# Ledger of designs, part 28: VHH binders against Putative polysaccharide deacetylase (cda1)

Target 1, 320 residues: Putative polysaccharide deacetylase (cda1), of Schizosaccharomyces pombe (o13842)
Amino acid sequence: MYETRDLTGNAGKPVDTNPWPNNSKIAVSFVVNYEEGGERSLLYEDEGFETFLTEAGLMPFPNRPVRERSIESCFEYGSRCGFWRILNLFKKHKVPFTCWAIGQAVEKNPVVVGAMEEAGCEVGSHSHRWINYEGVPPETEYEHIKKSVQAIQKASPSNSAPRSWYTGRASLNTRKLVCQVYKDLGLPQPFDSDEYNDDYPYWVADPLASKPGAEDDKGLLIVPYTLEVNDMKYAVAPGFCNSDDFYTYARDAFDVLYEEGLEGAPKMMTIGLHCRLTGRPGRFRGLQKLMEHITSKEGVWVATREQIAQAWSAKHPYKA
Key: E = the ipSAE of ESMFold2; O = the ipSAE of ESMFold2 at other seeds; V2 = 0.75 times the mean of E and O plus 0.25 times the DockQ between their complexes.

## First folded at step 15 (VHH; framework vhh_7pa5_2)

Design u6 (from r2 with A33S; at its last look DockQ between E and O 0.84; V2 from the best seeds 0.00; counts 0 for: pae E 2.7 > 2)
Fold by ESMFold2, look of step 15:
Structure u6 (fold): chain B 320 residues (1-320), chain A 127 residues (1-127)
Amino acid sequence: as target 1 above (320 residues)
Amino acid sequence: QVQLVESGGGMVQPGGSLRLSCAASGFTFSDYSMSWVRRAPGKGPEWVSYISSGGGWTRYADSVKGRFTISRDNAKNTLYLQMNSLKPEDTALYYCARSDFTKYRGTSSFSYHFDYWGQGTQVTVSS
C-alpha cells in the first residue's frame, strides 16, 4: 500500500449526480475530537508528558520524563467543561456532529458516549491512545484499534460499534490494520477519514482484497478530513489569534463551497473541533457565530460522517 | 491462574507434518496476542510465529515462512501451529506464549514481552 500517489482525483470534473438529500448545495460535517485521557503521561507509562495541541505547549521547558500537571489540567478542561459546552450548542441548533473518540478516553469517562448518542451524534473511533502511531509496531497498533472499538461499543447504550475511523497520526499500516480488525470482529468495514485530499468522498480498493478489482474487492470509502478548517490552528503556527480568525476562515471556506454547490458542484466540508480548545469561552464565540451563519442558509445539510458516507455510496457505488 | 498446555509434538521424518495445540485457561484468551517460541538443543529461545488477538494478523520467522501456519480458535481457547515440510533444524521444544501488545515503549523493532508460557511440547525431526 502507498507504492504510488493519486495526484489526479477527479481532475477537476464535478460529480454528475448530486448525492446530498433535498438537492442540498453542501454537506457539512462538524467533527468533535474527544481525546482527554488518551494523551501521553507518565501516569499511563509513557516516556513524557503531552506537548501537542495544548495551552501550555509554548512554554520554554523541554519535554521530560515527568508529569506536568498544567498540561494534564488543560486536557481536563476539555472533558469537564469544553465537551459539554460544545454538545449543548449542537443540541440547541438540532444538528449532529461526528466524534472521533479515543478508546482510553472513553474508558475513563464513558458517559460522553451515551450523551452524544442521545443527542443524535455519531461516535467514531480515534484509535485507543492519542499518540503518534508512526513508530508503533503493527502488532501493537492492531490491539489498540481493537481495544478502541470494544471500549466505544461497551460504553454505547445501543451497543453500537463505531462506523467511522480516523487515527490522525497514523502509520503506513493503519488503513490495512483497521480493516483487518473490523473483519476479525465481524463488523462492517468502516469509513476511513485518514486523508485530507478532496472535497468529495471517494473509493479506493479494499486493502484486504486478494488484488484490486478482484471479486473480493468490496472497496473502501474515504471520507476526507481537514487540518485547516480546524481549531487546532489556535495551537499551531500560522494560526488563529482569536475567535474571529476561526470564524472568518471557516465561514469563507463554507461560502466558497456553498457557491460552488449553487453553480452545480455540491461538495462536502469538514470542520474540526477539540473539546479543550474551542470549548474555552473566548474561542467558543467563534463556533457560535459559525453555527448561526451555516444554519441560516437554505440548502445546507449538516450531517454525520456515516450519513454522508451512506448518501454518497447510494449514488456513487464502488465499481471493482 | 494462567495456564498454557502444549500438545501434539512427537517424532517425524524429514518432510513430514505435525500439528501443535495449546490449550489456554485462567484468562480471557481472545484479549491476548499469542506466539510460538522454540528452543533447539543447546540454543536459546527463537521466536517462531505470532497471531493477533482477533486472529487476522500473523507473522512468521523467515526460517518457517511458507511451511508453518499459526491459527487460533477463540471459542475453544486454543492456539495451533500447523507444521509442514519439517526439517531436522525444526527439532526443538515448542512453547506457546502469551503477550500483551497494548503497551509499547521503545523502538519500532519487533520486540515482545511474554509474561506466560507453557512447559512445551517436543518436536523431533530425524531420519
Scores: ipSAE 0.505, ipTM 0.810, lowest interface PAE 2.7, mean pLDDT 92
Fold by ESMFold2 at other seeds, look of step 15:
Structure u6 (fold): chain B 320 residues (1-320), chain A 127 residues (1-127)
Amino acid sequence: as target 1 above (320 residues)
Amino acid sequence: QVQLVESGGGMVQPGGSLRLSCAASGFTFSDYSMSWVRRAPGKGPEWVSYISSGGGWTRYADSVKGRFTISRDNAKNTLYLQMNSLKPEDTALYYCARSDFTKYRGTSSFSYHFDYWGQGTQVTVSS
């Protein structure tokens, strides 16, 4: 599947027809990562405590066989406070987000799924644990993928399985395994966001097909994500020092893409959020400013990733 | 009350075929990955094949690739092993084994782990 790289894409050419409804000049996807309870801990029989995207920066001796309650407490803020603060902002502005929910996190706090559905948000899957899946055996990754789908569906008042997928720290097997699990469960193939490489959705060959372009190749839609317009930069270097850094960067990215849309090249933009990061009051101000900026503009479509995928597919269907 | 009951073993000549079955009860079969493991006379257990809980991801030991096919029917709570082109080296007691791979572990020492085994069914390939 990753035998070759596509360095060309659209070669800088805008698409022929605007896929966004109401002749919108930009499609904006807010993503809320719900990870709290899925991270590494000795409580879950992991080898050590979580050190990625925490308040603690670089950690000495990160694989010590101990629990680090300060880090666990920071994650708990995300589930106890940050998630709700963010959800309430989106309800106030009457726009949806897509959540990528960790299956184990959902099992430990299932009420968040119903709350998101009631608010009109999409609940996708972030796999079962919040760990690096590179080096995890495919046997284990398959079962994690399946368990995450089942956990989200069980917590869903509408019994809905996730339609959007993002692993993040994925293996080379992840894309094929996700498609295989969905096929085995009799579910429609999900939209894959484990790419960061375009301002448009795009099709790739179905990883379960006998070969690219074959009769059995139904395609797989990629809806790219972002590591740059992403509040993870509060916790990595070089990163954001304060909420104005986040707001200014995200605003400038939005303005560039919006202006390109006004000139005939309407694209999509993703903004990545984490409950425990942007949910902190000082960081939250940046999201408030960004939301005010985006919702003050005409011709902006704030949508779920499922909505973006469907609008794109209607105008740009897969051709094997 | 987990029970795994193998059947379908027997004697065949080299080049022959057999189909093994494993009837599962006492647990939610579709929640677990399954394997076949065999034990030849005077040898320790040898992992033969694996199938994911949903049935779509499979693995085989090098010694059986292309000759054996693992499958499962979750509606009937049954695991299968189709064994073709049998060789004398395939002579062994064949066990149905259950695994739960949902817990993460480091990959530097990955191995198949089983929490329940059946009683086994004998496969003998000889003249």
Scores: ipSAE 0.602, ipTM 0.852, lowest interface PAE 2.1, mean pLDDT 92
ESMFold2 (binder alone), look of step 15: mean pLDDT 81; pTM 0.813

## First folded at step 17 (VHH; framework vhh_7pa5_2)

Design v1 (from r2 with H113Y; at its last look DockQ between E and O 0.75; V2 from the best seeds 0.00; counts 0 for: pae O 2.2 > 2)
Fold by ESMFold2 at other seeds, look of step 17:
Structure v1 (fold): chain B 320 residues (1-320), chain A 127 residues (1-127)
Amino acid sequence: as target 1 above (320 residues)
Amino acid sequence: QVQLVESGGGMVQPGGSLRLSCAASGFTFSDYAMSWVRRAPGKGPEWVSYISSGGGWTRYADSVKGRFTISRDNAKNTLYLQMNSLKPEDTALYYCARSDFTKYRGTSSFSYYFDYWGQGTQVTVSS
């Protein structure tokens, strides 16, 4: 795996069959990242404190053995207020999102899983901690992946294990480890979102197969995610200064893909959100405007990533 | 209380086989990675093999690759080591070790992750 790159994809050709229900012109996946309680802290025996994706910005020397309460407080806003504000908007518009839930964050506030399920949203896994897994040994990452699945399933009133997966700051071992954990737990392979490289889902070889194309190759479905239509840009430079920046960028991305769908190439789009970022009232206005824009259009399917994966697989099954 | 009890050791000729078992109790076995560790006469402990808590991720010391197979049965709370093509240098006291990999400790050395081990079972490979 990763010994070669696929720079070709579909080579600019649209897929041959529209996989979206009701002849929809676009499938829209809203994603809500629930990370609060999984970030670096001395409370969790980490080397230092978290600096990524808050209003506090990147502070120097994050590996000092101290706690940075201001940053912890910014995260707490996401779990205490931002999550609920965002959830209520989706309930008002009667459309679902997929959550990337950090396992440790779920353990520390399990009520959010039931709240999301009741609202018809999908709870996927964001692994166990909100850290960079590149330097984490595969033995530790295995156990993190397993703990996150179990934490989410335990918190789930329906006892559902996550079907969708996104690590984010992944290692070269992550994809294989995720598939191995799911196999070991007797669960169907998850839909993998640790890619940013297409406007369609697509199949890759099963990482657990003896080799690509072998009889034991069941395939793995990739449902790409995004770092560009993403509210993380409120907290990284050069990024969004205000909610209008977020709204206009996301609207324009939607309009381009929607127009391509009208012309015969219906695609998918992802919009990435973070509870502690878009959950702030001033930023939240941008999401409200975007929701009004998207839900006012005909031929738009707002769906969970599991729903998108299932619709795709039905029309475009894996061919080993 | 955590308890690990190894069994299955004995004497065997070079080229022979043995199967070691480790019975676990006092904790949720399926939550923990497990290792086999051995101590040869006059030497310090040597990590032999590792298996993840779910059973599907394994590692072996270079000295035993291709000859030893680690496995586990989480329903029976038992860890196994199948040892084939045994050599005199495999002679050692073999321990079952419980590991907690849920936090990275700044090293890839397996021994830093062990928190409990058993009494050991003797394996002697001699003609």
Scores: ipSAE 0.619, ipTM 0.869, lowest interface PAE 2.2, mean pLDDT 93
Fold by ESMFold2, look of step 17:
Structure v1 (fold): chain B 320 residues (1-320), chain A 127 residues (1-127)
Amino acid sequence: as target 1 above (320 residues)
Amino acid sequence: QVQLVESGGGMVQPGGSLRLSCAASGFTFSDYAMSWVRRAPGKGPEWVSYISSGGGWTRYADSVKGRFTISRDNAKNTLYLQMNSLKPEDTALYYCARSDFTKYRGTSSFSYYFDYWGQGTQVTVSS
């Protein structure tokens, strides 16, 4: 897998047919990462404590075989307070988000799944643990993928399995393993967000097909994600110093894509959020401003990733 | 009380085929990865093949690639090994073995390990 790269995409050409409903000029996907309880800890038999995307930001503690309660406490803020503050804002504006939910985090706080479903949000999977899967054996990664799907489905009042997938710190095997797990469970193939490389969904060959273009190649829809219109930049360098930096950057990204849509190239945009980061009151103000900006514009479709995938594929079906 | 019971062994001529089965009980079969392991006379255990808990991810030892096929039926709680083009070197006791790969502690090295084994079924390849 990944033996070749597609550096061309659409070669700068807009798609021929606007797939967005009501002739919308942009499709906007808000994403809420729910990771709290999935991070590294000696409590979970990991070798050390979590050092990534914490309030320690650019100055992580040395990794040692101890618990770091201050880091764990910051994650707990995300599950205890930040998640709910963010959810309430989306309910107020009557627009949905997609959640990347870590399976173990769901097991440890399952009420969040029902709360999101009741609010009309999509619950996707972020795999089972919040770790770097690059070094994880395929045997283990398979079982983590499966366990995350089952955990989310079990917590779901509608018994829904996740339709959207994002690992983040993925291995070279992740995409094929995800497809294999869904097939083994008899579930519809998920929409894959482990790419960062386009402003449109796009098709790739089904990783499980005998070869690209064969009769068994049903395709895999990629719905790209983002590492730059993402509140993780509060915790990495170069990053956001305050909530106005987040707001301004996200607003400008929205305005550029919105203007391109007005000129005949309607695209999609993703905005990545983390409960423990934007859920803090000082950062939350930036999200509030962004929500007001986006919802005040005509021709904007705020949708879940499943909705975007369905609208796109209806107008741009895969042809092997 | 985990039980793994192998069957389907026997005597076969070189080039022949056998299908091994392993009946599992006492645990949720579909939650566990499974393997076949063999022990030839006078030799230590040799891992033969692995299959993921859902059935779709497999691995084979180099000595059996292209000749053996592992499969499972989670509705019947049964693991299988289809053995084709058998050679005298395949003569061994064949064991069904269970693994739990959901626990990972971040080491770079990987080795198959097994927490429960069956009693084994004898496969003998001779003229």
Scores: ipSAE 0.653, ipTM 0.876, lowest interface PAE 1.8, mean pLDDT 92
ESMFold2 (binder alone), look of step 17: mean pLDDT 81; pTM 0.812

Design v2 (from r2 with S109G; at its last look DockQ between E and O 0.88; V2 from the best seeds 0.72)
Fold by ESMFold2, look of step 17:
Structure v2 (fold): chain B 320 residues (1-320), chain A 127 residues (1-127)
Amino acid sequence: as target 1 above (320 residues)
Amino acid sequence: QVQLVESGGGMVQPGGSLRLSCAASGFTFSDYAMSWVRRAPGKGPEWVSYISSGGGWTRYADSVKGRFTISRDNAKNTLYLQMNSLKPEDTALYYCARSDFTKYRGTSGFSYHFDYWGQGTQVTVSS
């Protein structure tokens, strides 16, 4: 895997057949990252404290082998308050999201899985820890992948295993390891979101096949994610200064894709959210505005990533 | 009480085959990665092979690649080592060993660590 890059994709050609239900002009995936309790901490025997995607993320904090309670407290806001504020908004508008759930975070607060299922949301996996898996030994990454699946399934009132996968800071082994763990557990192969490179789902060769195109190549569906229509920009540079910046950017991205759908090229869009970021009241206003904009439009399908994957696969099956 | 019991050792001629088994009890076998380790006469322990807790990820020492196959049956709590094309240098006491790879501490200090061992089964390859 990754020996070559696919710089071509569809070469700008729209899909032949609209896979979205009711002839929808756009499929919209809201994603809520549930990471709180999986981040770096000396409590978890990590080398230092977490420095990424917090209120303090742009401050000059030297990396030191200590605890930083201010940063830990910001994560705690996400699990204690932000998650619930966001969930309640989606319940009010009667539309689902997909959660990337960190296995260790679920173990430390399992009630969130049942709450999301009750609301009709999908709980996918974000691996076991919220760390950089590049450089983690494959032996350890295998067991982390397996632990995350088991933790989510255990916390699930319906005993459901995650069908969607996103690591984020992945290794070159991650995709194959994920597929191998699912096979070993007797679970259907997951949909992979560790790509950022298209406005359509697309197929790649099954990483477990003997070779691409072989008889045993059942394919792997990629459902791309985003690092740009993403509230992480509140915590990185250049970023959003206020909730209107987030709203305006996400609205404009939606409007462009929606207009392309009206012109015969219906695509998908992802919007990435973090409990500890957009869950803050001042930022939350931007999400409220975006939700009103999107849900008031005709021909918009707000769906989970599993629903998008299934709709796509039905109209555009893999051809080995 | 964690217990690992190896069996299937014996005498075999060069080029022959042998299958080792390790019966596990006293713990949830499917939660743990497993390894085979061998000790040749007059030598220290040598790691032979590794298998992930789910069975699908394996590694082999260079000296045994292509000749040995590690496997496990989690329903029977049993680890296996199929040894083909045996050579006199494969003569050793073979141990079944357990690891917990879920512990991660960055890139420093990672190594195969075995928290429980069996008593071993003797494999002797001679003509």
Scores: ipSAE 0.645, ipTM 0.869, lowest interface PAE 1.8, mean pLDDT 92
Fold by ESMFold2 at other seeds, look of step 17:
Order: C-alpha cells, then structure tokens, then sequence
Structure v2 (fold): chain B 320 residues (1-320), chain A 127 residues (1-127)
C-alpha cells in the first residue's frame, strides 16, 4: 500500500450535484479530539513529557526524563473543563460532532463517552495513545488499535465500537493494521480519516484484499480530515493569535465551500477542535461565532462522519 | 499462575509435517500476542513466529517462511504451529511464549521479548 500517489482525484470534475440529505449544499463535520490522558508522561513510563499542541508552543529547551506538571495541568483543563464547554455548545445548537477519542484517555475518564452518546455525537477512535506511531513496531500498533476499540466500546452505554478512525501521526502500516484489527474483532470496517487531500469522501482498495480489484476487495471509504481548519493552529506556527483568527479562517473556508455547493458542487468540510485549546474561554468565542454563522445558513447539514460516510456510500457504492 | 503447555512434537522424516499446540491457562489468552521459539541442540533460542492477540497479524523468521503457519483459537485458549516441508535443521525443542507488546518504549529498539514460556515439545527431523 502507498506504492503510488493519487495526485489526480477527480481532476476538478464535480462528483455529485446532490450527495447530501435534504438537498444540502454542504456537509459540515465538527471533530473534537479527546486526547487528555493519552499524552506522553513519565507517569505512563514514556521517555519524557508532552511537547506537542501545548500552551508552551515549541519549547526552547530539550525534553528530559521528568514530569512536567504544568503541561499535564494544561491537558487536564481539556478533560475537566474544555470538553464540557464544547459539548454544551453543541447541545445548545442541537448539532452533533465526531470525537476522535484516545483509548487511554477514555480509560482514565470514561464518562465522556456516555455524555457524547447521550448528546447524539459519534465516538470514533484516535488509537490508544497520543504519540507518533511512525516508528512504533506493527506488533505494538496492532495492540494499541485493539485496546482503543475495546476501551471505547467498554465505556459506551450502548456497547458501540467506533465506526470512524483517525490516527493522525500514523505509520505506513496503520491503515492495514486498523482494518485487520476490525476484522479480527468481527466488526465492520471503519471509515478512515487519515487523509487530508479532498473535499469529498472517496474509495480506496480494501487493504486486506488479495489484490486491488479482486472479488474479496470490498473497498475502504476515506472521509478526509483537515490540519488547516483546525484549532491546532493556536499552538503551532504560523498560527492563530486570537479567536477571531480561527473564526475568520473557518468562516471563509465554509463560505467558499457553501458557495460551490450553491453552484452545483456540494462538498464536505471538516473543522478540527481540541478540548484543551478551543475549550479555553478566550478561544471558545471563535467557535461560538462560527457555530452562529453556520447554523444561520439554509442548506447546511451538520453531521457525524458516520452519517456522512453512510450518505455518500449509499449513492456511490464501491466498484472494485 | 500463567501456564503454557506445548504438545504435538515427535519424529518425522524430511519433507514431513507436524502440528504443534500450546494450551494456555491462568491469564486472558486473547489479550496477548504469542510466539513460537525454538532451541536446536547446542544453540541459543531462535524466534520462529509471532501472532497478534486477535490472530490476524503474523510474522515469521526467514528460515521458516512459506513452510510454517502460526494460528490461534482464542475460544479454546490454544496456539498452533503448522510445520510443513520439515528439514533436519528444524530439529529443536519448540516453546510457546507470551508477549505484551502494549507498552510503548519510545527510543528502545524493537525485539521479541517474552515474559512467560512453556516447557517445550521436541521436534526431530531425521531419516
């Protein structure tokens, strides 16, 4: 897998003039990353403390084999406060999100899964730890994938396994390993979001098939994600300085895709959020403004990634 | 107490087949990756094959690829090794071994590490 790159996609051609329910002109996927408790810490026998997507930005000194309690405290704000602030906003507007939940974070605070299900949100998997899986042995990554599915399912009041998948810092083995774990557990293949390369879902060959196009090739649906309409840009450079930067960028991305939908090419948009980042009150204002903007428009479908995947695949089934 | 009990060894002629079994008890078998390891007379341990806790991800030493097949039945707590096209150099004491690969070690190099072993079953390939 990944022997070639698909630089062509649809070559600029419209895919479908009405892919979404109710003749919607855009499908909007809000994603909430729930990572708090899965990050690096000596408490979890990691080599050092977490340095990515923190309030400290790029730290000017080397990571060391110590606990960094202030960074851990910032993550705890996400699980203690930010998650709930964000969830309450979505409940107020009566629209769902998809969560990328880290398995270990769920184990350490399982109540969030039930809260999301009660609110009509989808709980997908972000693997078991919040680490870079490039360079992690496939043997270990397999077990992490499996643990994350089991942790989320155990915490789920409906005993639901995650249907949507995003690793983020993935290895070249990740996609095949995820599909293999789901097969081994007797679960339907997940929808894969470890791509950033289109405004539509699209099919790839089933990584477990004997070969692409064979009769055992049932396909794998890709539901692309984003690193640009994403509040991670509060914590990386070049990034957002204040909540108006986030709001303006996300609004403009929405407006462009919405206008393309009105012109006959309805697409999907993803907005990535992190509990410890946008959950801070000063940043949260940007999300509030964005929510008001999006919900003020007609022909907007705010949906989970599972809902988007199901709507798309119903009209565009895989052909090997 | 973790117990791993191998069986199915014996004498066989070159080109023959054997099927090894390992009965596991004292732990949740389906939570652990498993391996077969062998020790030839006068030699140290040689890793032979690995299988993930769910059964779908496997690896083999180059010396056995295409001839050996590892499998597991998690409902019966049993690990298997199907050995085909056996050669005299396959003669060894074969061990069932358990691994916990869930620990992320960061900068440590990967190697197959085992926390529990069985007593082994003898496989002898000779004319």
Amino acid sequence: as target 1 above (320 residues)
Amino acid sequence: QVQLVESGGGMVQPGGSLRLSCAASGFTFSDYAMSWVRRAPGKGPEWVSYISSGGGWTRYADSVKGRFTISRDNAKNTLYLQMNSLKPEDTALYYCARSDFTKYRGTSGFSYHFDYWGQGTQVTVSS
Scores: ipSAE 0.702, ipTM 0.889, lowest interface PAE 1.6, mean pLDDT 93
ESMFold2 (binder alone), look of step 17: mean pLDDT 81; pTM 0.811

Design v3 (from r2 with S99T; at its last look DockQ between E and O 0.87; V2 from the best seeds 0.00; counts 0 for: pae O 2.4 > 2)
Fold by ESMFold2, look of step 17:
Structure v3 (fold): chain B 320 residues (1-320), chain A 127 residues (1-127)
Amino acid sequence: as target 1 above (320 residues)
Amino acid sequence: QVQLVESGGGMVQPGGSLRLSCAASGFTFSDYAMSWVRRAPGKGPEWVSYISSGGGWTRYADSVKGRFTISRDNAKNTLYLQMNSLKPEDTALYYCARTDFTKYRGTSSFSYHFDYWGQGTQVTVSS
C-alpha cells in the first residue's frame, strides 16, 4: 500500500450538483478533538512529557525523562473547561460536531461521551493514545485500535461503537489495521478520515479485499480531514496569532466553498478544534464569530461525519 | 489463576499433519494476544507464531511460514496451531504463551514477552 500517490482525484470536475440534503450548498463538519489524558507522560510509562500542540509551542527532541506538570495542567484545562465551553456553544446553536476521542482519555473521563450523544454529536475514535503511531509495532497498534473502540462503546449510553475514524499521526499499517479490528469485532467498516486531500468524500478499495475490484472488495469511504482550517495553528508556526486570524481564515475558506456551491459544485468543509486550544476564552471568541457566520447563511448543512458519509454513500455507492 | 493447557501433540511421519490446542482459563482470553513457542531437544525457546487478541492479525517465524496456521476461538477460550508438512526439525515441546501488547514505551526495540505459558505438548516427527 502507498507505493504511488493519487495526484488526479476528480481532475477539477464537479462530482454532483446536489449531494447534500435540502439542496444544501455546503456541508460543514466541525470536529472536536478530545485528547486530554491520552498524551505522553511518565505517568503512562512514556519516555517523556508531551510537547505537541501545547501552550509552550513545538519543542524539538530529545525530550527530558520527567513529568511536566505545567503542560499536563494545560491539557487538563481542555477536559475540565474547554470541552464544556465548546459543547455549550454547539447546543446553543443546535448543530452537531464529530469528536475524535482518544480511548484512554475517554476511560479517564467517560461522562463526555454521554454529554456529546445527548447533544446529537458523533463520537468517533482517535485511537487509544495520543502518540505518533509511525514507529509503533503493528501488534501494539492493533490492540490500541481495539481498546479505543471498546472504551468509547463502553462509555456510550447507547452502546454505540465509533463509526468514524482518525488516527492523525498514523503508520503505514493503520488503515488496514483499523479495518481488520472492526472486522474482528463484527462491526461495519468505519469512515476513514486519515486523508487531507479533497473537498468531497471518495471511495478507495477495501484494504482487506483479496485484491482491488474483487468480489470481496466492499470499498472504504474516505471523508477527508484538515490540518489548515484547524485551531492547531495556534500552537504551530507559522500560525494564528489571535482569534481574528482563525476566524478570518475559516470564514474565507467557508465563503469560497459556499460560493462554489451556489455555482453548482456543492462541497464539504471541515473545521478542526481542540478542547485545550479553542476552549481558551480568547481563542473561543473566534469560534463564536465563525459559528454565527455559518449558521446565519441559507443552504448550509452543519452535520456529523457519519451524516455526511451516509448522504454521500446514498447517492454515490461504491463500484469496485 | 491463569492456566494454559496444551494438547494434540504426538508422533507423526515426515510430511504429516497435527493440530495443537490450548485451553485457556483464569483470565479474559479475548483481551490478550497469544503465541506458540517451541523448545527442541538441546535448544532454547524459539518463537513460532503470534495472533492478535481479536484473531485477525498474525505472524510466523520464517521456519514455519506457509506450513503452520495459528487461529483462536474466543468464545471457547481456545488457541490452535495447525501444523502441515511436518519436518524432523519441527520435533519439539510446544508451549502456548500469553502476551499483553497494549504497552508502548517509544522507539525502543520491540520484542515478544510472555507473562504466562503452559507445560507444553510434545510433537515428534520421525519414522
Scores: ipSAE 0.665, ipTM 0.878, lowest interface PAE 1.8, mean pLDDT 93
Fold by ESMFold2 at other seeds, look of step 17:
Structure v3 (fold): chain B 320 residues (1-320), chain A 127 residues (1-127)
Amino acid sequence: as target 1 above (320 residues)
Amino acid sequence: QVQLVESGGGMVQPGGSLRLSCAASGFTFSDYAMSWVRRAPGKGPEWVSYISSGGGWTRYADSVKGRFTISRDNAKNTLYLQMNSLKPEDTALYYCARTDFTKYRGTSSFSYHFDYWGQGTQVTVSS
């Protein structure tokens, strides 16, 4: 896998069958990352404190072997306040999101899974820890993947395992390991979001097949994610300075894709959120404005990633 | 507490086969990766094979690849090693070992660390 790159995709041609229900002109996936409690800390026997997507921006001497309580405190805001503020907005507008939940974060605050399920949201997996998995041995990554699925399922009042997957800082082995864990647990293959490269879902060969195109190749559906229509840009330079920057960029991305849908090329859009970032009141205003804009339009389908995957698969099944 | 009990060893001719078993108790077997480790006369321990906690991810030492097959039955709390095409060099005391892969500390060098071992079962390949 990854021996070659697919630089072609659809070569700019829209798909010939609209997969979205009610002839919708765009499918919109809001994603809420729930990472609080999974980040690096000496409390968890890591070698330093968390420095990625924090309020601290650029800092000298990263990975010092100390606890940085200010950064830990900012993450705690996400779990204590930001998550609930965001969830309440989606409940008010009666539209769902998909959560990327870190397994360890769920273990340390399991009530969030039930709250999301009751609100009609999908709880997907973000692996077990919020770390860079590129250098993690495959043996360890396997067990982390499995622990995250089990943690989410255990916290789920319906005993539901996650159907959607996103690691983010992944290894070249991650996709195959995820599929292997799901197979070993007797679960259907998840929908994989560890790609950023298209406005459509698309199929790839099943990583567990004997070879691509073989009779045992059942395919794997990719549902791309985003690093640009994403509130991480409040914490990464060059990025968003205020909530209007986030709102304007996300609105403009939505408007472009919506207009393409009106012209016969209905696509999907993802908006990435973090509890500790957009959950802050000043940033939250941007999400409120975006929600009002999106929900005021006809022909918009706000859906979970599982719903998008199912709608796509029904109209565009895998053909090995 | 944690118990790992190997069985199935014995004497076999070169080219023969044996199947080792390891009965696990005192812990949730399905939560742990497992390994087989062997100790030949006058040698230190040599890792032989590994299997993930769910059973679907396996690794083998080059010296046994293609001849040995590791498996597990999580419902019976049992680890297995099917050994085919046995050679005199496979003569050793074979241990069932539990591994803990849940911690990762940024170490670039990877080694198998075993926190519990069985008593071992002797495999002797000789005519």
Scores: ipSAE 0.554, ipTM 0.836, lowest interface PAE 2.4, mean pLDDT 92
ESMFold2 (binder alone), look of step 17: mean pLDDT 82; pTM 0.810

